# VHH binders against Probable RNA 3'-terminal phosphate cyclase-like protein: the designs that were tried, part 9

Target 1, 375 residues: Probable RNA 3'-terminal phosphate cyclase-like protein, of Arabidopsis thaliana (Mouse-ear cress) (q9c578)
Amino acid sequence: MVMMKKMKGSQSFRQRLLLSTLSSTPISIDEIRADETIPGLRPHEVNLLRLLEIVTDDAVVDINETGTRLKYKPGTIVGGKNLVHSCSLSRSIGYYLEPLLLLGLFGKKPLSIRLKGITNDPRDASVDTFRSTTLNIIKRFGVPAEDLELKIEARGVAPNGGGEVLLTVPNIKTLSAVHWVEEGMVKKIRGTTFSTRVTSDFEHSMRFAARGIFNNLLPDVHIFQDHRAGAQAGKSPGYGISLAAETTTGCFISADTTVSCERPDETGELDVEKKERSPAEDTGVEVASWLLQEIEKGGVVDSTHQGLLFLLCALSEQDVSKVRVGTLSPYAVETLRNIKEFLGVKFAIKPDPLTGTVILKCTGSGLINLSRKLS

## First folded at step 4 (VHH)

Design ch8W (from c10 with S31D A33W; framework vhh_ozoralizumab_d1)
Fold by ESMFold2-Fast, scan of step 4:
Structure ch8W (fold): chain B 375 residues (1-375), chain A 125 residues (1-125)
Amino acid sequence: as target 1 above (375 residues)
Amino acid sequence: EVQLVESGGGLVQPGGSLRLSCAASGFTFSDYWMYWVRQAPGKGLEWVSEISGSGGSTKYPDSVKGRFTISRDNAKNTLYLQMNSLRPEDTAVYYCAARDSTYYPLFEESSYDYRGQGTLVTVSS
């Protein structure tokens, strides 16, 4: 007896579609940017709906002429192999990866999909962070490492993209509950620097600067240079860095950023003084500093992964999960509200004033993949 | 400490087969993606195959797909490459390489956490 859930506004668009689909709850969203100069759904939001139609059967999407109203009836998650999707250039591939990952776990078949677009930007988690951190977090919940991979085949930065990744996701029956409260000590740092359509000096400068920060703190630091040329370097010049720390208890903490560089304008005037370019060395120092700040905040995940952690706990078997996190991010708080709204799962929170962290616990909703094909 | 030791290379006739092995030690083998990469005389490093830590996922470039098969035995800490229908163009030094499963495969040698010393495969009549 699940009735259509009515909502308003543009907030939590990804999570609303994700939770609607996982809970088989039809939704109607009204007043989507209704009073803005450019009203309605944005290109990446419409593109996400098209992606959902690719990975599900019998989904119904009804959008009004102004894009200010969406009626969405979720379909059955199918998955499948040899799928291809071109992501909107208004957001990075990272915008699509988290919901697609969670949907893929509950598909009829394993998922294998090629995603094209922007691989790295400062707004969404990079494909590197997704690979190094996001995938390792879900393994803690009983997801097999087999067929769980993101391969970066081409890199592309804003505005023109041209990047390409292959995501593979196994289908599962259920997620396992976790007790994950021990942060451990950082035992190693791994990272990747890249550049597209600019010199590899940017990669070297970021790597050197970041290593300089870490080498006095711990010995096991490896930062790789993923230099891409030709077709693998996309259509726009830029550079970026992704860093991940692994702890003795299996926690992964990450930080990343990307800088897009514009080609010289058509006026032919190169005003070097007026072009605000963050030096690659400064970028390396900044991201290394952000990683250390995330480690200092505590918790078993960084602040950007708190929402995913809570989604995994809420979707797990009907058993108690306990997780330690640092100060809750606004995204994490919003995620907890959406979990309650769609799944009826309530988290209990216990502050730990000695560490400045919080322990959250819940009883999972017990989502079972009833459409999973057995071999 | 960490060590990767390749074996099984040698001289083989065109159309023949060879099986390469790589013995790994000093790390938790099942936690690492494993790779075969090769370098032909006077050419750059070329990616040949990859396998996930569990062995459930494998990938090949079109140049060897259908002819080469990568496999692993986690109980023996050993990686294998079965090479069938060998061509003169397959002549190269073959390297075993390892990457922490938290990071993506890279074709550049410097991108791997660990790399072996290589084993020479010569395909000639």
Scores: ipSAE 0.000, ipTM 0.094, lowest interface PAE 20.3, mean pLDDT 87

Design ch8Y (from c10 with S31D A33Y; framework vhh_ozoralizumab_d1)
Fold by ESMFold2-Fast, scan of step 4:
Structure ch8Y (fold): chain B 375 residues (1-375), chain A 125 residues (1-125)
Amino acid sequence: as target 1 above (375 residues)
Amino acid sequence: EVQLVESGGGLVQPGGSLRLSCAASGFTFSDYYMYWVRQAPGKGLEWVSEISGSGGSTKYPDSVKGRFTISRDNAKNTLYLQMNSLRPEDTAVYYCAARDSTYYPLFEESSYDYRGQGTLVTVSS
């Protein structure tokens, strides 16, 4: 049996649990925010452990009184149908989607799970970005397209959420290695604007402003308005925009944000209580500009998806993957360290001074889903 | 497609010598740094020799320096390790490994693009 791996601090909490589970490596994390005014695990971190218990059999979670120590023994990834999870309102559903997606791929059964909470916020990737970009990245590694879907049933913004999505993930045997170094040229931009419990004028203003930025750059721009009312509009006023560029070589590059129009309630996250109203036009311009900045950085993925890209390469069959990326994000570097720690997969890097990008390569760990139940 | 096939391992007395060979196929051999790496029972991988693609540069850790000699024949796509003055501590599975010289390891530790199945060397009295 694999001996328990010891580590410290609050860093990489999601990836530590994810990689622990995928590698069947028990972990002990000490000194979790031990010296902070509010010590220990945060609500969304505890809530992620509860989600792991839903998706796996026989996981063991041992948390001390202050939440400053966690011992986690991963279980077998099961998946299953008709699962429901209420996400903590301290983070968006986006916080849960990446680890849940990767776990679902290596489950005994296909995954179908209903997630409730905040669908869009400025911190984590929106459910729109997950649909437009994250799922298309996963498909490049041999995941079947037909069974890989996120349905947005209701939108909800901070602080009170009330959003709801249905995620379906096929179980696979292995991920395929990739040679993904050709960026291509941007051929189209697709986007979604939404509003909850405010007028649809916010959607129109964001769409018009973003399209204005893309005028004369490319003709194929379509930004949808996904107005929600009643039960599908959640419990808090807000608005947001998600944009994705598709290239001639099948790359997807994204940017998104959300503006909450309500002060967090008394049961919300205690970090910072803030009320801010931003003009919708400014939001549209800013996100369009962020998308252009991500395109200019280069690479086959945007900076926020670099970590996922490297996880997929490391989990793939024992063959060489090569991927081009722009400037490495701090999250991406952290991801590469965690991959080495749990999977023993080491990346090598080759700078491309002509483009300002880098090519990374690795030999995949060859993770095989031995529990896969064939249809 | 890529293969590294080691040979020449076996049982040897302390103070003895062995020569290991590695036949490489499926890649442009001369474009790769080549390595001999070993794993003793219950321990991690330890590099024991490095040779540049041209054969012009070699490197060894202090534990084998002066006792082991790495060489290559690029015309035959073959890597060699001459091991002299063998010690019981040299007992390990010896692997042939390759690294593309145009890429740099992202972290301090050496990483390899390809590794063979290994050959066992036992040094016993």
Scores: ipSAE 0.077, ipTM 0.504, lowest interface PAE 4.9, mean pLDDT 89

Design d10R (from d06 with Y104R; framework vhh_podentamig1)
Fold by ESMFold2-Fast, scan of step 4:
Structure d10R (fold): chain B 375 residues (1-375), chain A 118 residues (1-118)
Amino acid sequence: as target 1 above (375 residues)
Amino acid sequence: EVQLVESGGGLVQPGRSLTLSCAASGFTFSSYAYGWYRQAPGKQRELVAAISGGSTLYADSVKGRFTISRDNAKNSIYLQMNSLRPEDTALYYCARGHKYLVTRFDYWGQGTQVTVSS
């Protein structure tokens, strides 16, 4: 019997639910935005709880009238096929994919789920980044490659979405520990540009601008234009770009963004200097620059994937994982605290002042999927 | 004072081999990645090969024909060029780069001319 763990505030909502579910630890969260103008849980947070109810059996969710208190008793992760979930338009599908991927690995059955909503948004990793980078990081931990897939069937941006993806996740017995300290050299860059409800000129402009940054640095650069029309182009005008660098040692480093054309922050007068480069060209240059900055930081993953890397290490078999990362992001530090809180796993952290990177070591919690059907 | 000095260039016939050498001084050699770039008349400078620790990277145009290597004891980088073609004619530069991002270079040598003609 595990006692209910008490905590406060809105921080780490996804990770709290994820780690609660994986560790079978009931939680009570109070003071959720209690003093804000609009108090309590946000639509995407409530919608995530509904998703948990779809992929688990016997989960109990108790929310007070104002949404400022949540009591959550995790259920057994079942998974299953032909599942469908409509994601809240207050966040992208990427908000849901991060916890869902990890939960799906420890299900009774393999997971196959259709997710509907916003496929690309600057607040969360895009569905393209999940395909190019996130899934490849997960595969390093002994997850079968052929059964781990994300298919983009329709694209949709904020505010109205209309995008759709199909996620498949194998159920595993345990994650394997890793020794992953060699970054290698960048050998190729792959990317995807897209547009919805605007001309393909936006795709071309982003691709051309990003290639302009890379052409003098690396010869093997391929940026694909994923042009969508009709029903596959969602309900809102926008465009975006996702870039991933692959290294000689199998590391994937990514950067992405999305611009929603119906957002008021896009409305402004262009001066003569700004007119020399379109907003799409600026987007291409910016994301290419972000990718180069992430590569320069070092480590076997980019800053946004440090949290996932540490979760995978902590959930693995009771063996030592050793990983190199760049300077720890605030999200990564938060992730380490949540791991300790729910799993009791502590990381030894050793800075490398010569490279500006850090090496982290832990003994995995040894999470075993006891619900997995092996026959 | 950081110095990179290329040598070994010259005039060779098509199908022959040539070895370029780069001698580095004025810094801790083992802390860096290295690359060979070339620039043909009227063209932009392009990366030919790169090495960081035990990892190597090659341009598609030279893959299988050129081999980059390093000797940490001698503070030297080498480019072995086999099956040379007229289109390999260029000024070849040795460059020092960041260990993780081999395509980012901060110091360059003066270059050594390689001419492949009959």
Scores: ipSAE 0.065, ipTM 0.544, lowest interface PAE 5.5, mean pLDDT 89

Design d10W (from d06 with Y104W; framework vhh_podentamig1)
Fold by ESMFold2-Fast, scan of step 4:
Structure d10W (fold): chain B 375 residues (1-375), chain A 118 residues (1-118)
Amino acid sequence: as target 1 above (375 residues)
Amino acid sequence: EVQLVESGGGLVQPGRSLTLSCAASGFTFSSYAYGWYRQAPGKQRELVAAISGGSTLYADSVKGRFTISRDNAKNSIYLQMNSLRPEDTALYYCARGHKYLVTWFDYWGQGTQVTVSS
């Protein structure tokens, strides 16, 4: 009785699979990088499909010989304990965390899964940002804090990874609608610096540089150093920093990056910008500046989390959510299109010229975890 | 053009109360956050209290004793100081700040002296 949705191209692959699964809507995607020198699905995209097969029952995945066509029939979200998944080294674990988080909430059982791979990179939100910011955002929608955790057991950077995290997600009945339009004032900044297979001087330098920017602005700044050695340091040298600002109204605004000290994979499949190695001090200054830019933009979430915010609003109970964000990111705009396509939820969008922010309203789709009720 | 003018300072006995006022002019008052800062002789300026829209923030040293408020119709910010202590003696400044990070100050008043002494 459910009609298959037909789509084209490589855009929004992660969200298309996520929304397909949550809405129980079969999809067919054609023309996936059909005109590129290396056509079709990338390793991390195929690996995400494998992960979906681990966390769901009866999912059907059909990929043609060239990887340029995918037919996906979603299964029932089961969740479960003692799950293990090795993430493709073509993207960080951060690529998998947002869909896993949302799928885990609507599973038959609570989710507990061990993910192996790259914990930190410049492309996807780091495991640190996920823990400090992403998990705090979803708590606003009525998700209980119990069993909602990401443990960082080992760090690993590109190209060879060797990092490891344990994600636990409670299963819920439904998400609560939110009225979240007051940013408040930044009251504290928390951060983490790390290094793998290089000296802890990289951590000290990033921390010192970032604090130099914040010391004249805010007294409550604490940046932790999470140096890893031996088995917890992965297989590749690198360093990174994650920063999060907390406001008086409970908003979390984040910025992060990571620098790999080895060359990207020579196959070119990592899709990583080829940057020359930067001094750690410059990295600290850059990320601190990005955090201040995100604060300046306003909104109750940073640019990276706008898409997640809108997904949560659209999946919530059939009540009105109202949220304020800064300038819409391309990812956020794409998220709104995907939400409409799969859930039929339209957002009313009203710019606020006095603040330079945008207010969005929607009535949630009212997704109910029926599998949890029958568990 | 932009002006912030503090008033209400003076000499008070310990345990008494004092209200500081800050009158703003030359800009759209409702678009900004405001802070009260203080500076004792030989010390750095410290944020005492801040207000942006309906949100308030207080230094730990003044929580429960000081209250910041605003009156958009009068373009004014107030600091109600209760249970004053000798340690509260300082020059108090009103500052205009960014709506989300009040410590991004761009304009300051001249200050008003508060002296708490027997």
Scores: ipSAE 0.294, ipTM 0.715, lowest interface PAE 4.1, mean pLDDT 89

Design d3S (from d06 with G97S; framework vhh_podentamig1)
Fold by ESMFold2-Fast, scan of step 4:
Order: structure tokens, then sequence, then C-alpha cells
Structure d3S (fold): chain B 375 residues (1-375), chain A 118 residues (1-118)
């Protein structure tokens, strides 16, 4: 008899659904933007629920007339091959990838799913960052490298998307605990620049500018250009850059952004409120600077990946994981609260004032993929 | 005041060895990373080796020949250079860096000359 958890508001929507599903805990969320002029669930939130219905059996989703109440009974994670999902254009594919990666690990079958929509935006981690950084973090927890893959088949930026990726996730029995406290030294930087429906000069300019920041710091810097044309270039003009630093101890630290060249006015306002496009050189310099800032914060992951790191630790076998991170992000703190709420896992947190980093320890919940034994 | 002082340079014949030392003062030594840079006349500065905690990094040109080490009790960094080549001739600088990004140096010594010649 698993009790239904009652909660309120729009906060932590992805993590609430993820942890509900992994813990087999039914939830009821009330007062979802109840007092806003446009109340209730957003298109990407409803679309995430549809994705959960695709990758699980017997999930029950009950949404009231105004979208302000959700009752969710999680199903069994099945996974499967040849799945297709069209992501809402209100958020990038990256919004869906984080929960989907974790869910796929605990499926009855390996997951293979084609996701369509926006591949790169400034709000969520890009598909490039997932490939270069997120998957490498997951591999540290005993996930087979060969079966964990993200292929970028087409790029698409906001507002109209048209991008496409193929995600493959192995099903595992359990995650291994980690001892991951040594950042090491940055030994190489890898990156990707892209453009869609604009000249490849944007790719070159971003690459040149970013390399200008790194060339005097580190010799092993390779930033690749991934120009897309025709059907592979989606439906909207834009450009972006993703950078990842690899350390001597196997840490991956990332930064990315995307610029959409075509944006609708928020209120339908006239051209007087339109802003000049940012130069590609400025974008390259900005992301290179963000990467250096993330490296300077310390920790074995960048600030964007702290939440995922803690989820992996909490879901691992009943052994102690110990990890070092930089200053905790608001998202990371929120993640720790959600972990405690759904899994009962508490982290011991010890700041290191000499380095500005924080060491966290937990005993994993010991989540076992029992469904894998039935396949 | 942050101070880094290099020593141990000199004239040496090809195939021989030298040990460079760097003495640091004016700050908490154990809190930082360190590296050795070199610059030959008319060439760009090159990172030779770096050390942060227990981790080391070497340029491909010196890997297997040079060894960087640190002594926190003596506030010192060392570069053991074996099988020296004429191409190793340069002014060698000790530098202090951020713990996690060892190639981002904020203070440098004056340098010590290493000349590999008959």
Amino acid sequence: as target 1 above (375 residues)
Amino acid sequence: EVQLVESGGGLVQPGRSLTLSCAASGFTFSSYAYGWYRQAPGKQRELVAAISGGSTLYADSVKGRFTISRDNAKNSIYLQMNSLRPEDTALYYCARSHKYLVTYFDYWGQGTQVTVSS
C-alpha cells in the first residue's frame, strides 16, 4: 500500500514525475499556477506526461479541466525499441532527456527512442552537452558505455524546431556507488559549433572567438563545426556553441548556448522592440567564459549537472557515494529536497572553505530493476 | 606578497639531467596548482608540466623525460629534466595557478635559463 503523496505548485515538475515513477509512488499536485492569468500545466509539462505514457505500462494521468490539478499513478517502466516522441516546442528536447535517461536505465527492456523538436536553446542543456558530458557522468555509475548513446540526426532551434535525435539507453540491474572527489586538471577542451538556415560563417566566428580565449591556456583545444543544411537544419534560423572540458581524473565540465535568429514578439509588439542579433563572436567569447567560470567553481561536475549527480548517488546500491561539487546551485538544493521526499535519502553535506567546494555523502536507496529479470 | 623564485638552470650537454626548483612565499602554498612554462627566443610560451594536488599534466614533447613534483612542507615545486635535448633550450618559468584550471596562471617567477649545448 503505497500512499499517494500530496503536493502543490508548479515547482520541480520533471523531478516529481521522475521520482514518482522510479519509487512507484502515486502523486497528486494541486494549485498548479492556479492564480495566474493562464493557469495550469504548460504544453511541455503535458507533453512530458505523454512521453511517460509511451515508455511505461499502465500509467494513469488525470488532469482537471483547468490544468491546475494533476493526479499521476506511475506505471512500470518498459522501455522498448522504435519509439517516437514529438516534444513540445515550448521547451527543448533537453528538458525531456534528463528524466528519460534515468527512467530508461530501470526499464524492462533497453530504450531506443527518436525525439523530435528543439535540439538547442539557451534554457536547457543542448543535445551536444548531453552527448559530451551528461552521458559520461552516467557511465561513472556502472552503466555500460557501448549501449548509452545519443545521435544528433537533425538540428532545430526555436521557435519551430524540426530537430531530431536518437537516444539509446541500456537497462541495468542497479547503479554502482561512487567515490568521486578529485577534480584533477583540465587536459583537453572539445566543442561543437552549429548553425541552421544561416551561413556557416557563424560557426567559424564562434569557434575562432572561443579558441582565442583558450589558446594561451591549453594546447589541446578542438572545436568542431557541425553545419546542417536542407532537412537536417530544422525549420528556424539560428546558431550555437557547446564546450566541454575533460580533466585528468575523468571529470567533464560543460557550458553551452544557442541564439535563435527568428523570435516571435512576447505580446505581438511592433518592430521598435526588436533587438539586434548578438554577434557570433560575442557568443563564442561568452560560452568560453562560462566554461572557465564553471571550472573555477570546482567540483567533479558543472553547476548544471549537480542535480543529476545527486539523483544518481541516491538511486545507487546501498553503499556510500561521496562526491565533490562547487557551490550548490538552487536546482541542486531543490533536487536534494525532492530526493529526501521520495526516496528518504539524506545527504551529509560538508563545505570545504579552503576550496569553495562542498563534499556530499549518502547511502544509496538501493533501487533494483526487478523488471529486467522478467525480460 | 606572492613570490616565486626559480633556480637550478644552467648549461648542460645533450643527454644529461637538470633539476629546476621553485620556492614560493607570501601565500598558502597547499591551496594552489603550479606549472612550469618555457620560452625559447622567437617562440611562443609553452606549458611544460603542471601539478595540482596528486595529479600531473605534461606536454607531449617532454612526457616520459620530465617529472614535476611538489613539497608542501618546503613550499617548493620541482622539475626533474632527464635526457635533455638542444630543443629544450629555453627560459623556464614557475607559475601559480588555480587548483582546478592549472593552465590559468596568475603569478610567474622571473625565469631560469636552461641551455642544452656542447
Scores: ipSAE 0.014, ipTM 0.475, lowest interface PAE 7.3, mean pLDDT 88

Design d4K (from d06 with H98K; framework vhh_podentamig1)
Fold by ESMFold2-Fast, scan of step 4:
Structure d4K (fold): chain B 375 residues (1-375), chain A 118 residues (1-118)
Amino acid sequence: as target 1 above (375 residues)
Amino acid sequence: EVQLVESGGGLVQPGRSLTLSCAASGFTFSSYAYGWYRQAPGKQRELVAAISGGSTLYADSVKGRFTISRDNAKNSIYLQMNSLRPEDTALYYCARGKKYLVTYFDYWGQGTQVTVSS
């Protein structure tokens, strides 16, 4: 027995739609940016609703004239192959990847979808981080590795995108509970630098600067240059770097950013902070430093992946999952609140003073993919 | 001033046990990783065991026989060595490293001699 949930505001829009869909819980969201200069749902939020209509059957979306109220009745997750979705240029493809990944796992059919838009930006995890880190995290929960892939066909940065990725996700019956408390120790660092519509000197400069930070700390460091030209380089000039540390116990810790060389389009949004462009060398140093900060925090995932880790634990079989993380991020805390709201799963949170980390335990909700196609 | 002081070394018979201790001072103990290295006569220095946060790492030659531990309240690291063999004979060093980075150590103790002989 599912009851409609009433909620307010623009917070947690992606997770609200995701958890609504996974739990088959209709929702009504009121007062979405009602007092802002440009009220209501943003282009990427409307675009996410259109994506849900592509991957589900019989979803009902009702948006008022101002976009300040949404009524959403989730459909059955279908998945399917040869799907195509053009992502809104107001956010990167990374905005769509986490919800798509989790929805795809509980589809009637395996998911194969081509996503077009911005592959890398400073707000959402890059397609590189998703491939190196996000996909490795979900494998720990019993997701088959062979059917789980993100292929980067073309790169594109803000404002005009022109990037393209192919995401494949297997459908599963249930996620397995985990006992994942051993962080291990960093054994290697891998990274990717890229540039679009600018010289490959940007890639070299970021790589050289990041290597300078790591050379005295760890011998096994390799940062690749993924230079793209022509149709594979999108429509806007920019550059970026993604770094991932791998530990002796198979944990992945990541940091990334991207710099767009063109002025972003003016939207009139007052809650979005604009950042100035930085030199490539400074970008390499900054991201390398962020990675070292994430490593020092401890835990089996970096701060940006804590939310995903907790979602996976809460969605898993009705058994106890136990995980270690560093200090909880605001996004992770928000995720725990949303999990409780939709799934009724409450985490026991215990600081570990010996390590400076936090151990979380929960009993999974036992989500079963009853629509999974047989043979 | 950063200081690491090893103790507990000595002469022991094969098959016996020995516990090494390392007392740390001059810095915030909980912020770092620690390792035990050893150097046998005529050989290169090798990592024996490491501890960082909740995680431990052991060389294959000592796995199952040696246990590394830490006590943050006492600012100390320990190496419990069981089922000692003549090939364990070496000078044992305590080392301080960067948290979760087991291939980099920036400070070392003076070492304590362990001799396994009849």
Scores: ipSAE 0.412, ipTM 0.749, lowest interface PAE 2.4, mean pLDDT 90

Design d4Y (from d06 with H98Y; framework vhh_podentamig1)
Fold by ESMFold2-Fast, scan of step 4:
Structure d4Y (fold): chain B 375 residues (1-375), chain A 118 residues (1-118)
Amino acid sequence: as target 1 above (375 residues)
Amino acid sequence: EVQLVESGGGLVQPGRSLTLSCAASGFTFSSYAYGWYRQAPGKQRELVAAISGGSTLYADSVKGRFTISRDNAKNSIYLQMNSLRPEDTALYYCARGYKYLVTYFDYWGQGTQVTVSS
């Protein structure tokens, strides 16, 4: 039996639960927003614990009266088919997808789960980014391309959601170590614009503006429109854009955002009508610029995917992984601390001053999916 | 002042080798990608090879025969051309590009002539 790990605060909640579950390490977290006006666990955090109960057997969750202390004893990851989970509207489906993808790989059965809620928001990676970029990163670690899929059945934006995705994840025995240090050069850009319960003019405006930024940079740029209407358009008006660059060495670099058009109950001065550019045009310019900034940073993944990259390296077979990234994000730094705490894996970190990138190297923990049936 | 100066061109027999050099000055060399383009009379300029950081890209017509390299200490780019063919006859241009973008080049040298004939 592993001793219970004691920790404090609201930081790294998803990764703490994920690494607790993967390492079979019980945890106790106290002082969760203890001094805030509304103390304790947030709706999306409680909802993540419910998702863990769906995909695992015999997990034990003990929350105190104020929600400021959690004791979590992880269960066995089961996976399974025809699962359904309604995500809290306090965060997007993207909040749940990263831990769920990694958990699904180490399940007794392959995972097939329908997730309902917000598909696109400005805080978490969109379902489009997961489909175009996140899944391709995971495939680099020896995960079969067949059966690793995210299908967008309906889109929904904040505040009321109504979006729906189907996630399928194969169960594996082990992840393979990687040597992934060459960024390559961008050979094409692909993107998706969408709108829900507003005119497709928002999609056209974002696409036109983004293409304007990429003009004279490269010829192979295709931005698609995924207009949703009726039942597939969720319950709230909004629009968004997701962009992904593919390199000559098979790297995927992404940027996305979403704008909700539904006004809050308290109406403020929006000043939208006085803007020189339309809000949709501004959104297209902004995301295109973010993509170029991520490309310029270098590394084999964008800033938002560094944490996932390091988790995959640390969970892999007991062989050496070596990866190049741009400047480390705060999430990536927290990820490295959590990896060390739960898995005992330390990364050697070597800045490359000539390129402004960082090379990280580790020996994987050698996590083996012992629950997977050997046929 | 941004400057790219090509050298090493000339007349060579088919099957022989030639090395082109490009000397860069007036900017921070390590911050940029580089490419070699070529243009025969009456044809569009085509990308032959590109280098960004440690990554390289080659046109299908030269793959396996040409090698692009860079020397950050000397602020120089090189194109090693092996097994030259008459079809390789062209004016060769060195180009400075945006880091990690395959086809975006914003500055060009004056070119150096390569003629491959029997």
Scores: ipSAE 0.117, ipTM 0.586, lowest interface PAE 5.3, mean pLDDT 89

